# Miniprotein binders against Probable RNA 2'-phosphotransferase (kptA), part 2

Target 1, 222 residues: Probable RNA 2'-phosphotransferase (kptA), of Haloarcula marismortui (q5uxb8)
Amino acid sequence: MPDAVRRCPEDGFFEGDTCPVCDGAGTHILDGARRRQLSKFVSGALRHFPEDAGIEVDKAGWTGFDALRVAVERQYDWADAAALAGVIATDPKGRFERTGVGNEAGITTAGGRVRAAYGHSVDVTLDGTDDPVPATLYHGTAPRNVDSIREAGLKPMSRQTVHLSESAAAAREVGRRHAADPVVFVVDATAMQSDDRRIVKRGTETYTTDRVSPVYLSLLEK

## First folded at step 2 (miniprotein)

Design T0H (from T0 with K29E E33L K36W E40Y R60E E61F K68L)
Amino acid sequence: SKIEVRVTIEDDGEKYEFEFEVSSPEELERILLKIWELIYKLGAKEVEIRVEAEDEETAEFIAELLKLLFEELGFKNVEIKIEGNKVTVRGKKE
ESMFold2 (binder alone), alone request of step 2: mean pLDDT 76; pTM 0.729

Design T0S (from T0 with R6F T8E E48L R50W T88Y R90E)
Fold by ESMFold2-Fast, scan of step 3:
Structure T0S (fold): chain B 222 residues (1-222), chain A 94 residues (1-94)
Amino acid sequence: as target 1 above (222 residues)
Amino acid sequence: SKIEVFVEIEDDGEKYEFEFEVSSPEELKRILEKIKELIEKLGAKEVLIWVEAEDEETAREIAELLKKLFEELGFKNVEIKIEGNKVYVEGKKE
């Protein structure tokens, strides 16, 4: 059984009996049994049965917090915005990701978007951070994207991470999914890691990172 | 050396699936240490791991590594199958 969820007015939602920041008791939000029941429903709705729950999930997995709250309130007469926010904020399993609320994700009962963090969070944990990362990595893309990449860098698409290849040839093959004549960017992985930018190995020839600033990028010529 | 790995972790009806490829048993051992941390964090009651190696000798080495992992996680009901270059391990807690 999980611990109960409580709320500190200053420090936000916490699990158990005592706020980890101020040692206050806070206000009761949800007992352990209801916390488990609600988190299971929310996880299932985001991952397995959004249509049955009456929510729409976009192709990146996101739904609005308010839409999810309405679904939760229809399912359980004892649940409200605070119960939903508390379950999301205190989930020890990292099942949920919330955006659009800045540093207030642990406090706020309104706004933002929510999605299931399955696969992505697990993949990042599993990909072995101490494995060697090559000094140079590569990213293949359509020629039409060159100007935006040079200005803004590489940003995640629907997969939440930027995928990098171990060789220029592999990057070019990936790029061929999007254009007949792809271009390849060279990524200075040594410089990125020296600046504490994390790169994670996903397999024998594929690496992921959250973003690549233009300062680490150059076009592979010819 | 090519080693293909699939992991399925089930916790309270929720399933976590991940698939990855490693080049050596040493690389696999490092990733399995992270998988162990995740299983402990989730408090998972059912774990399935299957591995396909390039040869039977590597598969046997991996089977021993997985047996140790499940023992360290406290699983008492563990099924291990080795079929040529493939290893299947399933652990369940009451």
Scores: ipSAE 0.000, ipTM 0.176, lowest interface PAE 12.9, mean pLDDT 76
ESMFold2 (binder alone), alone request of step 2: mean pLDDT 79; pTM 0.782

Design T0b (from T0 with K36L L38F I62L K67A)
Amino acid sequence: SKIEVRVTIEDDGEKYEFEFEVSSPEELKRILEKILEFIEKLGAKEVEIRVEAEDEETARELAELLAKLFEELGFKNVEIKIEGNKVTVRGKKE
ESMFold2 (binder alone), alone request of step 2: mean pLDDT 78; pTM 0.750

## First folded at step 3 (miniprotein)

Design eb2a (from E7 with K17L E21F K28R E33T K37Y)
Fold by ESMFold2-Fast, scan of step 3:
Structure eb2a (fold): chain B 222 residues (1-222), chain A 81 residues (1-81)
Amino acid sequence: as target 1 above (222 residues)
Amino acid sequence: SKRVTIEFEGDSPEELLRAIFEVLKLAREYGGTVEVYIEGNKVTITIRGISEEAAEKIAEKVKELAEKLGLKVEIEIKEES
């Protein structure tokens, strides 16, 4: 069960029994059960059912605080602007963003816009000029393949691409699918790209290429 | 132009397939070219040839989709040159 929400007149909303700024007790806003109930509704309305909740969410996910308050008051006779503002301000998971109220977001019971937070468990990087391919990549394989790879390089077997990992540890884990004690090759990705060999990022830590000639390969020690 | 790499992870094949179809619709809407790669419980979708604004909108909608379907998601936007 979550902690109750209380309000300090100077410092705004807080959870638990004591204001983190002034150590005062503040005024009660919501008990833990109602806090949980309201928080679930607000999260759901912003993320899953805005139409059913009677709110409009713009292209960037924003809705007006006052529109959301009307929806909340329609849903629960015990909820008001302070309850909504408190739930948003004290959310321990940081699920909500509020803008348009300056430094008053933790205090204000009116105005601004609210949306579900951008990227709770996702990190988005915008990269204008950086090369997405690391200088060094790795390939894990069964020990029996070492001599063949040293002579002929890495070639696709059943799919048309060779898989490369961003780290030796990731490569070893991939190789573990084919052997208990995999071997890791180090790939000179910088040299490959300077020779116009294409390497494509396929996931957060995985890259593919059509082949890797032996000149770009060396065995990782252990 | 931008490249968007989307990696979904989850234990529900139905939700993973739903995510693929929804991302394909988004890519078509914004005029990108798409490649899909599936390995085990992970799906990697790469969208190329889109504007920065389109990439940001796709990333935002994909995050909402993943939350709705209960999938883990990682998104990376890079310059394509």
Scores: ipSAE 0.000, ipTM 0.150, lowest interface PAE 19.9, mean pLDDT 77

Design eb2b (from E7 with K17R E21W K28L E33V E35Y K37T)
Fold by ESMFold2-Fast, scan of step 3:
Structure eb2b (fold): chain B 222 residues (1-222), chain A 81 residues (1-81)
Amino acid sequence: as target 1 above (222 residues)
Amino acid sequence: SKRVTIEFEGDSPEELRRAIWEVLKLALEYGGVVYVTIEGNKVTITIRGISEEAAEKIAEKVKELAEKLGLKVEIEIKEES
């Protein structure tokens, strides 16, 4: 079990029973069990499921502290800005980075940006993250759908999102579920992302987006 | 080691996303390798490389979660070869 998180008004957040700077007891913020729960949630939200936690991270991994606080408060009725700030400030593994608050990162309960600190090791291996999106993606479909797709693009239809494959071969295999001789569309994923269209990895070989305009599509010849 | 396959079905995208997130938190706690596939109103989550005790606890909590969120759920626990 991790140590509890406490707060010294002058020196900021600390772990355990005694402030390392002033030797005072400070004020209780989180017990060890809640600290662990919140730390796992924040780490997961920043590294693995920002969308599902209700936050957006930029290309460098940053999210606003206040946006992260709202997500935390939605998740746990016992958690507040001080709990979030304390978890970030006292993390013994150095999993978090905070900027935009000067020298107050260990003290302040508002403002700035937060991201997961760079590192290779995680307790779990996940698919369905915001891993880099390939420059091109693929969509396999029945030949009868070609004219509709060329006119209107790819739409979710009975699905909530449009499913795209990482390779032409994978797309052809998916399309084979609907036709013996499927065709494959090439998706210009780089152009989509340049136009702020979001594409997210949702499985081992699957990417999703809300729709694909015809301007991003071309038929794969052969 | 055990593999747990969880299939959620429901008409609420918000509840399906919440289910994914809650299962991910459980998997993070037990150190499993997680795979998520989203296919319309169906979500398949596979957790691999966990103990039998962890698999049973995950299955129990996932059943409670599905009931709470009003989702249909199917759970399968298998030994990994």
Scores: ipSAE 0.000, ipTM 0.112, lowest interface PAE 17.4, mean pLDDT 76

Design eb2c (from E7 with K17I E21R K28Y E33I E35T K37V)
Fold by ESMFold2-Fast, scan of step 3:
Parts: C-alpha cells; sequence; structure tokens
Structure eb2c (fold): chain B 222 residues (1-222), chain A 81 residues (1-81)
C-alpha cells in the first residue's frame, strides 16, 4: 500500500509520517487508500477519459490545475486542492508533470498546468481506443476474394467487424494467414469518416469498422 | 482482496470504447488496479486489489451499463491468491 500524504507548511507535501527536511509530523492530507484512489482517477482522467471527467486537455496533454481540482472535487467529497496537489507532488512513479508554478510545485495548492507523464504505474494495457484514425487504412486478402470485394465491399465474416491495418506491410502480414501471395486494398478512411462511418482503433496497428463500401476501396498496385 | 474479470462483446466499436471508459472510472473510484485487453469485438477488463463490497457494486453497475449499451457481458469475481 502507498504511504499516507502529509503536508509541512514550510517544506510542502511528503509521504509517510515524518517530513524529510525538518523532521516535523506535518498535517494529514490523505491516507494510503484514498491516495491510491485519487492517483488512479487523476491518471485515468488525464490519459483515458478527460471529457467524461469534465476537463479539456490540449494537444500536448496539459490541463489547468484548477480545472482538474473541480473534476476531483466532483468525483470525491473528501478530496480538495491539497489532496490533488499532494498526490501530484508525491507520486513515486512519476505519473504526473506540473508546470507554471516555479519552485512551488511541491507546496502550492493552486495554479499551473498538469499532464500525464511517461512512467504511469496503473496496470492498464490498453491495446486501442478511439485514438485518431489515419487518412488511409489497408486490408489484406487472398487474390481469390478480389472480385467479390470489388462488387460488394468488405463485410464481416467469422468476426463481428471488418479489420483494417495501419500500413500496407501490416495488411500483407494479415493477408498471409489466408494466402501465400496476398493482395492489399487501400481504404479511404477520410471519406468514410466524412460520411459518418465509424472506425475505431482496437490494436497497435489495427482498426475496425462495420463494413467498407466499394466506393472507399482501391487495389494497391504493388 | 478480490479480482473482477469483465468480458464485453458486441458489434459496436463505439459502445465497446464507452464501456471501457465507464469501467475505468468505476475501478479508479474503488481503488482497483486495471488491465484492459482489446481483441477484435471483445474487451476484457480485469480489476484487482478491491474489497468484496466494491467487487459486488462494480459487477452490479457493469451489468446495468452493458444492458444500456446493448453489449453482451460476462462477469467473474474471484479471491486473489
Amino acid sequence: as target 1 above (222 residues)
Amino acid sequence: SKRVTIEFEGDSPEELIRAIREVLKLAYEYGGIVTVVIEGNKVTITIRGISEEAAEKIAEKVKELAEKLGLKVEIEIKEES
């Protein structure tokens, strides 16, 4: 279990029972269980569900500390600005970056910006989500399927959805499960999304959709 | 401590992603450690390190979520060893 978070008025937030700078006891902020809950929520909100948490994250991953505090206070009646600041300041796994507060990041309960950092301690192996979809996707298949695909498009077979690859090479690899000499279709993902056709990332280089009409397909010439 | 394994299956990638987000919120609320694996039209979410009471509440809310989103769901609660 993680240690409790406490606060020294001079030296800022610390974990455990004794301030490492002045040896004082400080004041209690969070027990280990609540520290764990809040840390995981903040990490999840920054990385996985910012819109649901009611925060806006910019292109570089930053959100305002005060906006994140409002989200935290909405989620937990026991959490406040000190709890949030303490969790960020004392995170042993380096899950958070805070900027815009100068040398006071370990002390201040207001201001600045926060983002998720590399080194997250949450055991989340997320192989995909609704990450941005590339403009072009690919589908590898056996040569015998070319005529039917040109006529009817890509339809789910034994799987519930149509699987698309991020690169032509990945599509050929997938196609080799069905034929030694696979062919690759190019999928106009931009046109599909413009027509409100849903495409979702579900693996490192894998995307799914319900079906692909022939109008979005062309055969790769190599 | 308890482990909850949740398997969602469905034909809507959008609703599968929504289910993941909602389960992550619940897991973080109850202090669980989460593993999410996405394989085709199936999503497996494992939540570890939670109490019996938290596991029961999560299972109940997850069943309601699956019904709302039109997803098939299987839930298993086990003691960790």
Scores: ipSAE 0.000, ipTM 0.196, lowest interface PAE 14.9, mean pLDDT 76

Design eb2d (from E7 with K17W E21L K25L E33Y E35I K37E)
Fold by ESMFold2-Fast, scan of step 3:
Structure eb2d (fold): chain B 222 residues (1-222), chain A 81 residues (1-81)
Amino acid sequence: as target 1 above (222 residues)
Amino acid sequence: SKRVTIEFEGDSPEELWRAILEVLLLAKEYGGYVIVEIEGNKVTITIRGISEEAAEKIAEKVKELAEKLGLKVEIEIKEES
């Protein structure tokens, strides 16, 4: 777990309990768990799912900070401009670049452009292999999720990748974690790969992907 | 089974990206499972669930790839635990 993000009014954002410049306590911005969640979302939105996040990324990878902030605020009720700026400014792995704000990148909560730094243009954790993918994959879920999946597709929950099963039976067993009587979606993996969507094998019968658009999904009748 | 940990380091984003893609194709050929971690100009790729022979062939090909792309490379082969 990363350290919390705090803000010094004079020295900007910092991680941990004490400002490294003035030794003051500053103001709390994010705990470690939320910092990790927000950082993963921002990284994913910039590299893997900008359209789903509602942002536009140009050819060089840039998006407006304010557009990214709107996406973040839509995703998390607890996140605001300071949370976004703090995550970017304190990222120990250097996953983000911010420009257009002069020397204020560690302090300002508005303006400029953001992109994923080179070295993060690939899903940082593929946790799998580029093995041949079956033409059809499956996803099991609780019945309560059917309407949202039909409208928005399959998206990572709590910033995990979307997990797909090789068989309907395996998907149904996965779905049993959430409901006694789960439903199964059929995923057109051939169509996904033809549209240059990446699917990676993780285990014996399990595959992962960033997201699955509704156009690739159909509900398997029980 | 064996795991291979490969660490590439270099200043060329394009060559680091090429290295990642080539190693993913190589892992696919030998049936390994891959984790890629990127930190600035350093890329760490872990390939798991492969045989001793596959691990040695991967290490050899990866060294040749790094030389071709002008990247620094460190390779470690371990038994899975």
Scores: ipSAE 0.000, ipTM 0.113, lowest interface PAE 16.8, mean pLDDT 73

Design eb4a (from E7 with E56L E60F K63I E67R K72Y E76T)
Fold by ESMFold2-Fast, scan of step 3:
Structure eb4a (fold): chain B 222 residues (1-222), chain A 81 residues (1-81)
Amino acid sequence: as target 1 above (222 residues)
Amino acid sequence: SKRVTIEFEGDSPEELKRAIEEVLKLAKEYGGEVEVKIEGNKVTITIRGISEEAALKIAFKVIELARKLGLYVEITIKEES
């Protein structure tokens, strides 16, 4: 079992019975069993199931500390900001990175961003990553599809999700795979997200969603 | 049950082939139904009918494999129904 997590009011979080800096006993935060349980959840949420945990991680794997705290508090009645901060600060295997708090990552119970400490040469999308979604997205298609799309919206067809582009130029390029003279639909991504329609970033300029209702669509033509 | 969608991209046919072979071994080990789609330099492998634990183990091993082979990879885990 891992050691308990305690907090020194001056020196921050530590594991075991005695503060390594001031030799004080500090205040109890988590016993070893709860520390292990919370650490597994946080690691899993950041690496494997962010969407199921109710957090959004950006393309680089970062999530806000406060968003992660909300997820932790929802999962465990006994966990709070101090428990989360303590687990991150004292992780013996260095599985977590925290930034945006200067030199206070071992002390502070608020602010900053957290991610799993893993290799940067691999892009991982586990149910998608919610980088800020642009207010407007685009979909390129063959002209013959225009009337159908106006009537029924964008549907996944043979793929699992609808793919949207970050720019009209990128959408036209995608559309050229299907027609020499593609047309571009403008997608009101802000309205979609306001209506609880989920849009997730999948790559540098690519976004996915389940469907796009006609009310969010307009043709990029006069 | 879970569905795992693994999308590899790379310019090396040799490394892509190696990735496919290793993922197929994992799918067989965990009893998943597997589908492979090859489109130029992109390979999509879908594994269905596995537990959440199996899906997470496969995802972790695939991430390590892709890093070792220098391949881009996207992994999506979804509930099947």
Scores: ipSAE 0.000, ipTM 0.213, lowest interface PAE 12.1, mean pLDDT 77

Design eb4b (from E7 with E56R E60W K63L K72T E74Y E76V)
Fold by ESMFold2-Fast, scan of step 3:
Structure eb4b (fold): chain B 222 residues (1-222), chain A 81 residues (1-81)
Amino acid sequence: as target 1 above (222 residues)
Amino acid sequence: SKRVTIEFEGDSPEELKRAIEEVLKLAKEYGGEVEVKIEGNKVTITIRGISEEAARKIAWKVLELAEKLGLTVYIVIKEES
């Protein structure tokens, strides 16, 4: 179990009961159990399932702190900007990198960009449980993309993989990131796998593949 | 049979190269088919067509390798489909 996260007004976030700089008690932010839950979610969202978490990461892995905060607040009713900033600032293995806030990274609850850290930590998740890939998956998109998708299929844009959802509702929510009135495509995942197209489960309701040919796609009826 | 997906992240091209070389050696030892994908500071290696026992042994050795090389690693073992 990790230690709790607390905040010193002058020295910023720290783990445990006593500020390492001023020896003050500070203010409580997160207990160890919630710290662990939030840390796992943030690490997973940045590295494995940003689409499932409702954030966009650029080609270098960066996302805005505010976008990540919105995702965190959506996931956990007990988490806020201070909880997110504290988890990032106090991570004992340095799994997170934050830029654009200068020397305030240990203190500030706003601004900058965040990505998974490189080259100085080991974050191991071993999943021995095989969840079956559903026979049908879904992809939410902006209406303006319908014609190009019907002609060329689903292709990764700025990301290397195409993201698919387990349910039409989840796909529609993902589509809302790009349009107020998203449409949903139905993906014949059984046919794709029968044709040796690989589909990988990434998050709770999210799957990835390298492309989806138009022959596997149909528009969901409303 | 099992599929093992290994995702390494790190800023050292030298350590990432060593990780790739060692994982390819392990895949050959256990008779797996290998695919490697490199995306900047992230390397994804997929090993297919191995037994559950081989998958677990590979995962354990990869965890030790990542710790030795100071790399972030994520490992997923799935049944092939």
Scores: ipSAE 0.000, ipTM 0.192, lowest interface PAE 13.1, mean pLDDT 75

Design eb4c (from E7 with E56Y K63W E67L K72E E74T E76I K78Y)
Fold by ESMFold2-Fast, scan of step 3:
Structure eb4c (fold): chain B 222 residues (1-222), chain A 81 residues (1-81)
Amino acid sequence: as target 1 above (222 residues)
Amino acid sequence: SKRVTIEFEGDSPEELKRAIEEVLKLAKEYGGEVEVKIEGNKVTITIRGISEEAAYKIAEKVWELALKLGLEVTIIIYEES
């Protein structure tokens, strides 16, 4: 459980009960449970679902702090600019970068830009997880859908995204929920991402995308 | 309409199962379409096609449930297209 976030009027945000600079108590911003919840949302919005969170992330990973604040306030009625600034400033894992506010990043509740920090061992895509998207993904479906998919591609139903699997075996297992003898499509994820199509990792073996054009699809050879 | 994604994490299979059962009951009560994914000690539940009022009521109840069961929880509300 993380420590609470508090604010010193002179020294800015801190975690725990006492300011590390002046030993003052400061004012309460977030308890540990809400701090964790907000931190997970902010990390997810920057790394996995910026569009769904209502923010725009540029090619370098940056979004405006004020845009992120609006998204946070929409998501949680108990969170405000101070809660967001405090979560970013006190993150013990250094998961966030903030720029455009000079040395005020630990104090200010407005302005600047925020992005997810990159680790030494991983190239991070701005619209996906910290894990890279595999070169090849798979989609299992009922045999009756093959002709439609070849002509129109994979399209979401209303309010749904297209779900892709990391392996042919996993795709077949998903397909078995819809047909006793499913077929598997191979998805050229490298080509999709080269064409700036977004693919997002949503679990250990699952990925989502808006649509898959027929040009990226082939039937797995039996 | 709104979509709610709920991620539970914890070491108790019994409490995770209880969380799934309670969330499925809430989804049915508010007329949502539900999808569940279980990955070891992590459970992701997605509820789609509900009103904004229902989404926030579900989120509040889910937060309280997670605290009661000692589970970590992340709740994300989206606007559906």
Scores: ipSAE 0.000, ipTM 0.184, lowest interface PAE 16.2, mean pLDDT 75

Design eb4d (from E7 with E56W E60L K63F E67K K72I E74V K78E)
Fold by ESMFold2-Fast, scan of step 3:
Structure eb4d (fold): chain B 222 residues (1-222), chain A 81 residues (1-81)
Amino acid sequence: as target 1 above (222 residues)
Amino acid sequence: SKRVTIEFEGDSPEELKRAIEEVLKLAKEYGGEVEVKIEGNKVTITIRGISEEAAWKIALKVFELAKKLGLIVVIEIEEES
């Protein structure tokens, strides 16, 4: 179960028992069960059933915060603007992005726009591709990088996101840009998705994600 | 394929029973394998072997059902191994 959501008057929404900024107790907003329930509904409405939820999302995936609040209040009589704002602000899985409220996104219960986010990176796909992700993906790299990847995983270096390929052959070709004899890592995409790690299809054989922990990686032999 | 875990909580045995019956109908309609666990005033129903589209259709219907029956509901949708 997730932790409860609370609100500090000065510092905004937080999860758990104490404000990370001032160490105050704050005010209770949602218990863990209701937090999970609301979070799953909001995620589904933004990604899978916006029309059924009574909201409109534009081509970039955005909807108004107030429109989403109305949908939430219609669905749950115990939920209000604070519950919605708190769920968005404290989401540990990075499922939501909110704009149009300046530095107030962690505090304010009104205004702005909300969309489903692709991790901590900027979304480069306008309509948010939700095509099925293969159980296994691949990453090609130079042999010199193997030890560091085994220790730290895959992280964006000079790119916004980590790029993954649909096939070992495609990954090997990508790797050839960096080494004459590249190696290929096998990515357990099923395990990543089971842990709520976001993977997005960006092209015919290309997928992106924030990072890949070493636990999801194995080296493809020969 | 997807696994959907539905947790209902409420004070009414009658409403919890109705929730179980309706979810079992949905699981059968979408061809999922179902398991039910009852723990006092909490019921957990797991549906396995369904598509992502079916999982979210079930989730939406279950959210509406829980609201109608006055039950607390938590739904998790995850990729099956």
Scores: ipSAE 0.000, ipTM 0.322, lowest interface PAE 12.7, mean pLDDT 77

Design ha1 (from E7 with R18Y E22L K25W K28E K57F K61L K68E)
Fold by ESMFold2-Fast, scan of step 3:
Structure ha1 (fold): chain B 222 residues (1-222), chain A 81 residues (1-81)
Amino acid sequence: as target 1 above (222 residues)
Amino acid sequence: SKRVTIEFEGDSPEELKYAIELVLWLAEEYGGEVEVKIEGNKVTITIRGISEEAAEFIAELVKELAEELGLKVEIEIKEES
């Protein structure tokens, strides 16, 4: 069973009982059972049953957030825009990408586009953009993951790509969904690309890659 | 080519039905031949004639699905004759 989803006005959606950033209780959004139920529906709608869910998914897998919200509200009387945004923002397996909302992806209850990051059974090509990749990228994580990342690098789970942030602040924000005081890894994107490792821009501030070897990683100080 | 055997077990007929439908869609997409056996709260799905890549992908997605739906799952991947 997943943890409940709550919302902090300043820090956005989080899982569990206490905001990892400010220790506030926030506002209840979904209990664990409803979180699981909604996550299952959204995952299925984006990957397997878009037409049955009443949404249209484009060639790259994208649907509008508002279209998905309408589908969710038709499916569940208890679900609303906050429930949908919270499920997407707190997904521990990184199943979802959201674009078109800038730095607000972890906070906003409106706007943008959503797609599944992996796992499609429908005809979808997951294309990146041709936008330039910064020399340095970042990855936020819980402190307990540091030793495994140092040994094995950053790995995708269940065929999902590794998600990287354009700034340390953005990476820390992503990490705060999982820990009160996340740590940030610095990724040497220049070295990765020099070694023919592919990195692509997928959203407004998100970059993806297959895997990041430990040789490209260093822990950001404090 | 590979054979994938998936056994689901759970107490919700609706969740079991959803799991079956998803696996059937995956099998169709990857050109697999599929058999389904339902025995009370247990469902066994056998997919034959798919690539190693497809078998691995299906196994990973099915594990995720089972966790999401609260189903017990066992998966076996073997080479076919």
Scores: ipSAE 0.000, ipTM 0.239, lowest interface PAE 11.4, mean pLDDT 76

Design ha2 (from E7 with R18L E22F K25L E29Y K57E K61W E64L K68D)
Fold by ESMFold2-Fast, scan of step 3:
Structure ha2 (fold): chain B 222 residues (1-222), chain A 81 residues (1-81)
Amino acid sequence: as target 1 above (222 residues)
Amino acid sequence: SKRVTIEFEGDSPEELKLAIEFVLLLAKYYGGEVEVKIEGNKVTITIRGISEEAAEEIAEWVKLLAEDLGLKVEIEIKEES
């Protein structure tokens, strides 16, 4: 189960019961069950069937935040702009990116555009980025998967591509959806690129590749 | 890995077709292997080789679609050996 979403008046939305910036309790926005339900709807609306959700997604995958809010409010009588903004701002999987709101993305409940950062099943062409791929990337997983990954590497078992995180902390947070105490693999992205393996930046601090062979993987000691 | 079995029942061929297309798209997106069986007004779709998270996400989406289309639906998630 995901943690509840709360809001700090100064620092914006956060996951759990304590603000990571000021240590305050903040105001309750969504419990874990409703957070999960809303997150699934928003993810699916952006990635699978936007027409079923009543939104229009452009060729690059973008929809207006306010249009998405209307769709959310139509779907769930308990959801509002704060619930939507909070789900987007605190998504541990990095599934969403929001632009057009400057440095207020973690605080504002209006304006801007939203798209799924990866995992589209609709015809969407994501803009490329000229930012270089970091030398090291990370993959969070349940401890039970370690032996399989050591033997076969990372494969897109539940998605069309393998998802990698920019930091060990981000990978650990993603892994929390699979286990209370996830493990993190270190990916030698420099070696992968030297071997002509393609790694693509997809939205907010997330990278994708078609597979990662065991030679590029090591378990992060903890 | 998980196996998801989805059974739709309804008397509209058009709505059953939409449900099948939706589930096939979800299976493709999550990298699952899919099998479809049609028996009159009943459709059984089995998706194999997916994670527990993917199975739960598929089940949630399928329930929402079935409600919207007025179809009866039963979903079973099992561990695959």
Scores: ipSAE 0.000, ipTM 0.168, lowest interface PAE 14.5, mean pLDDT 74

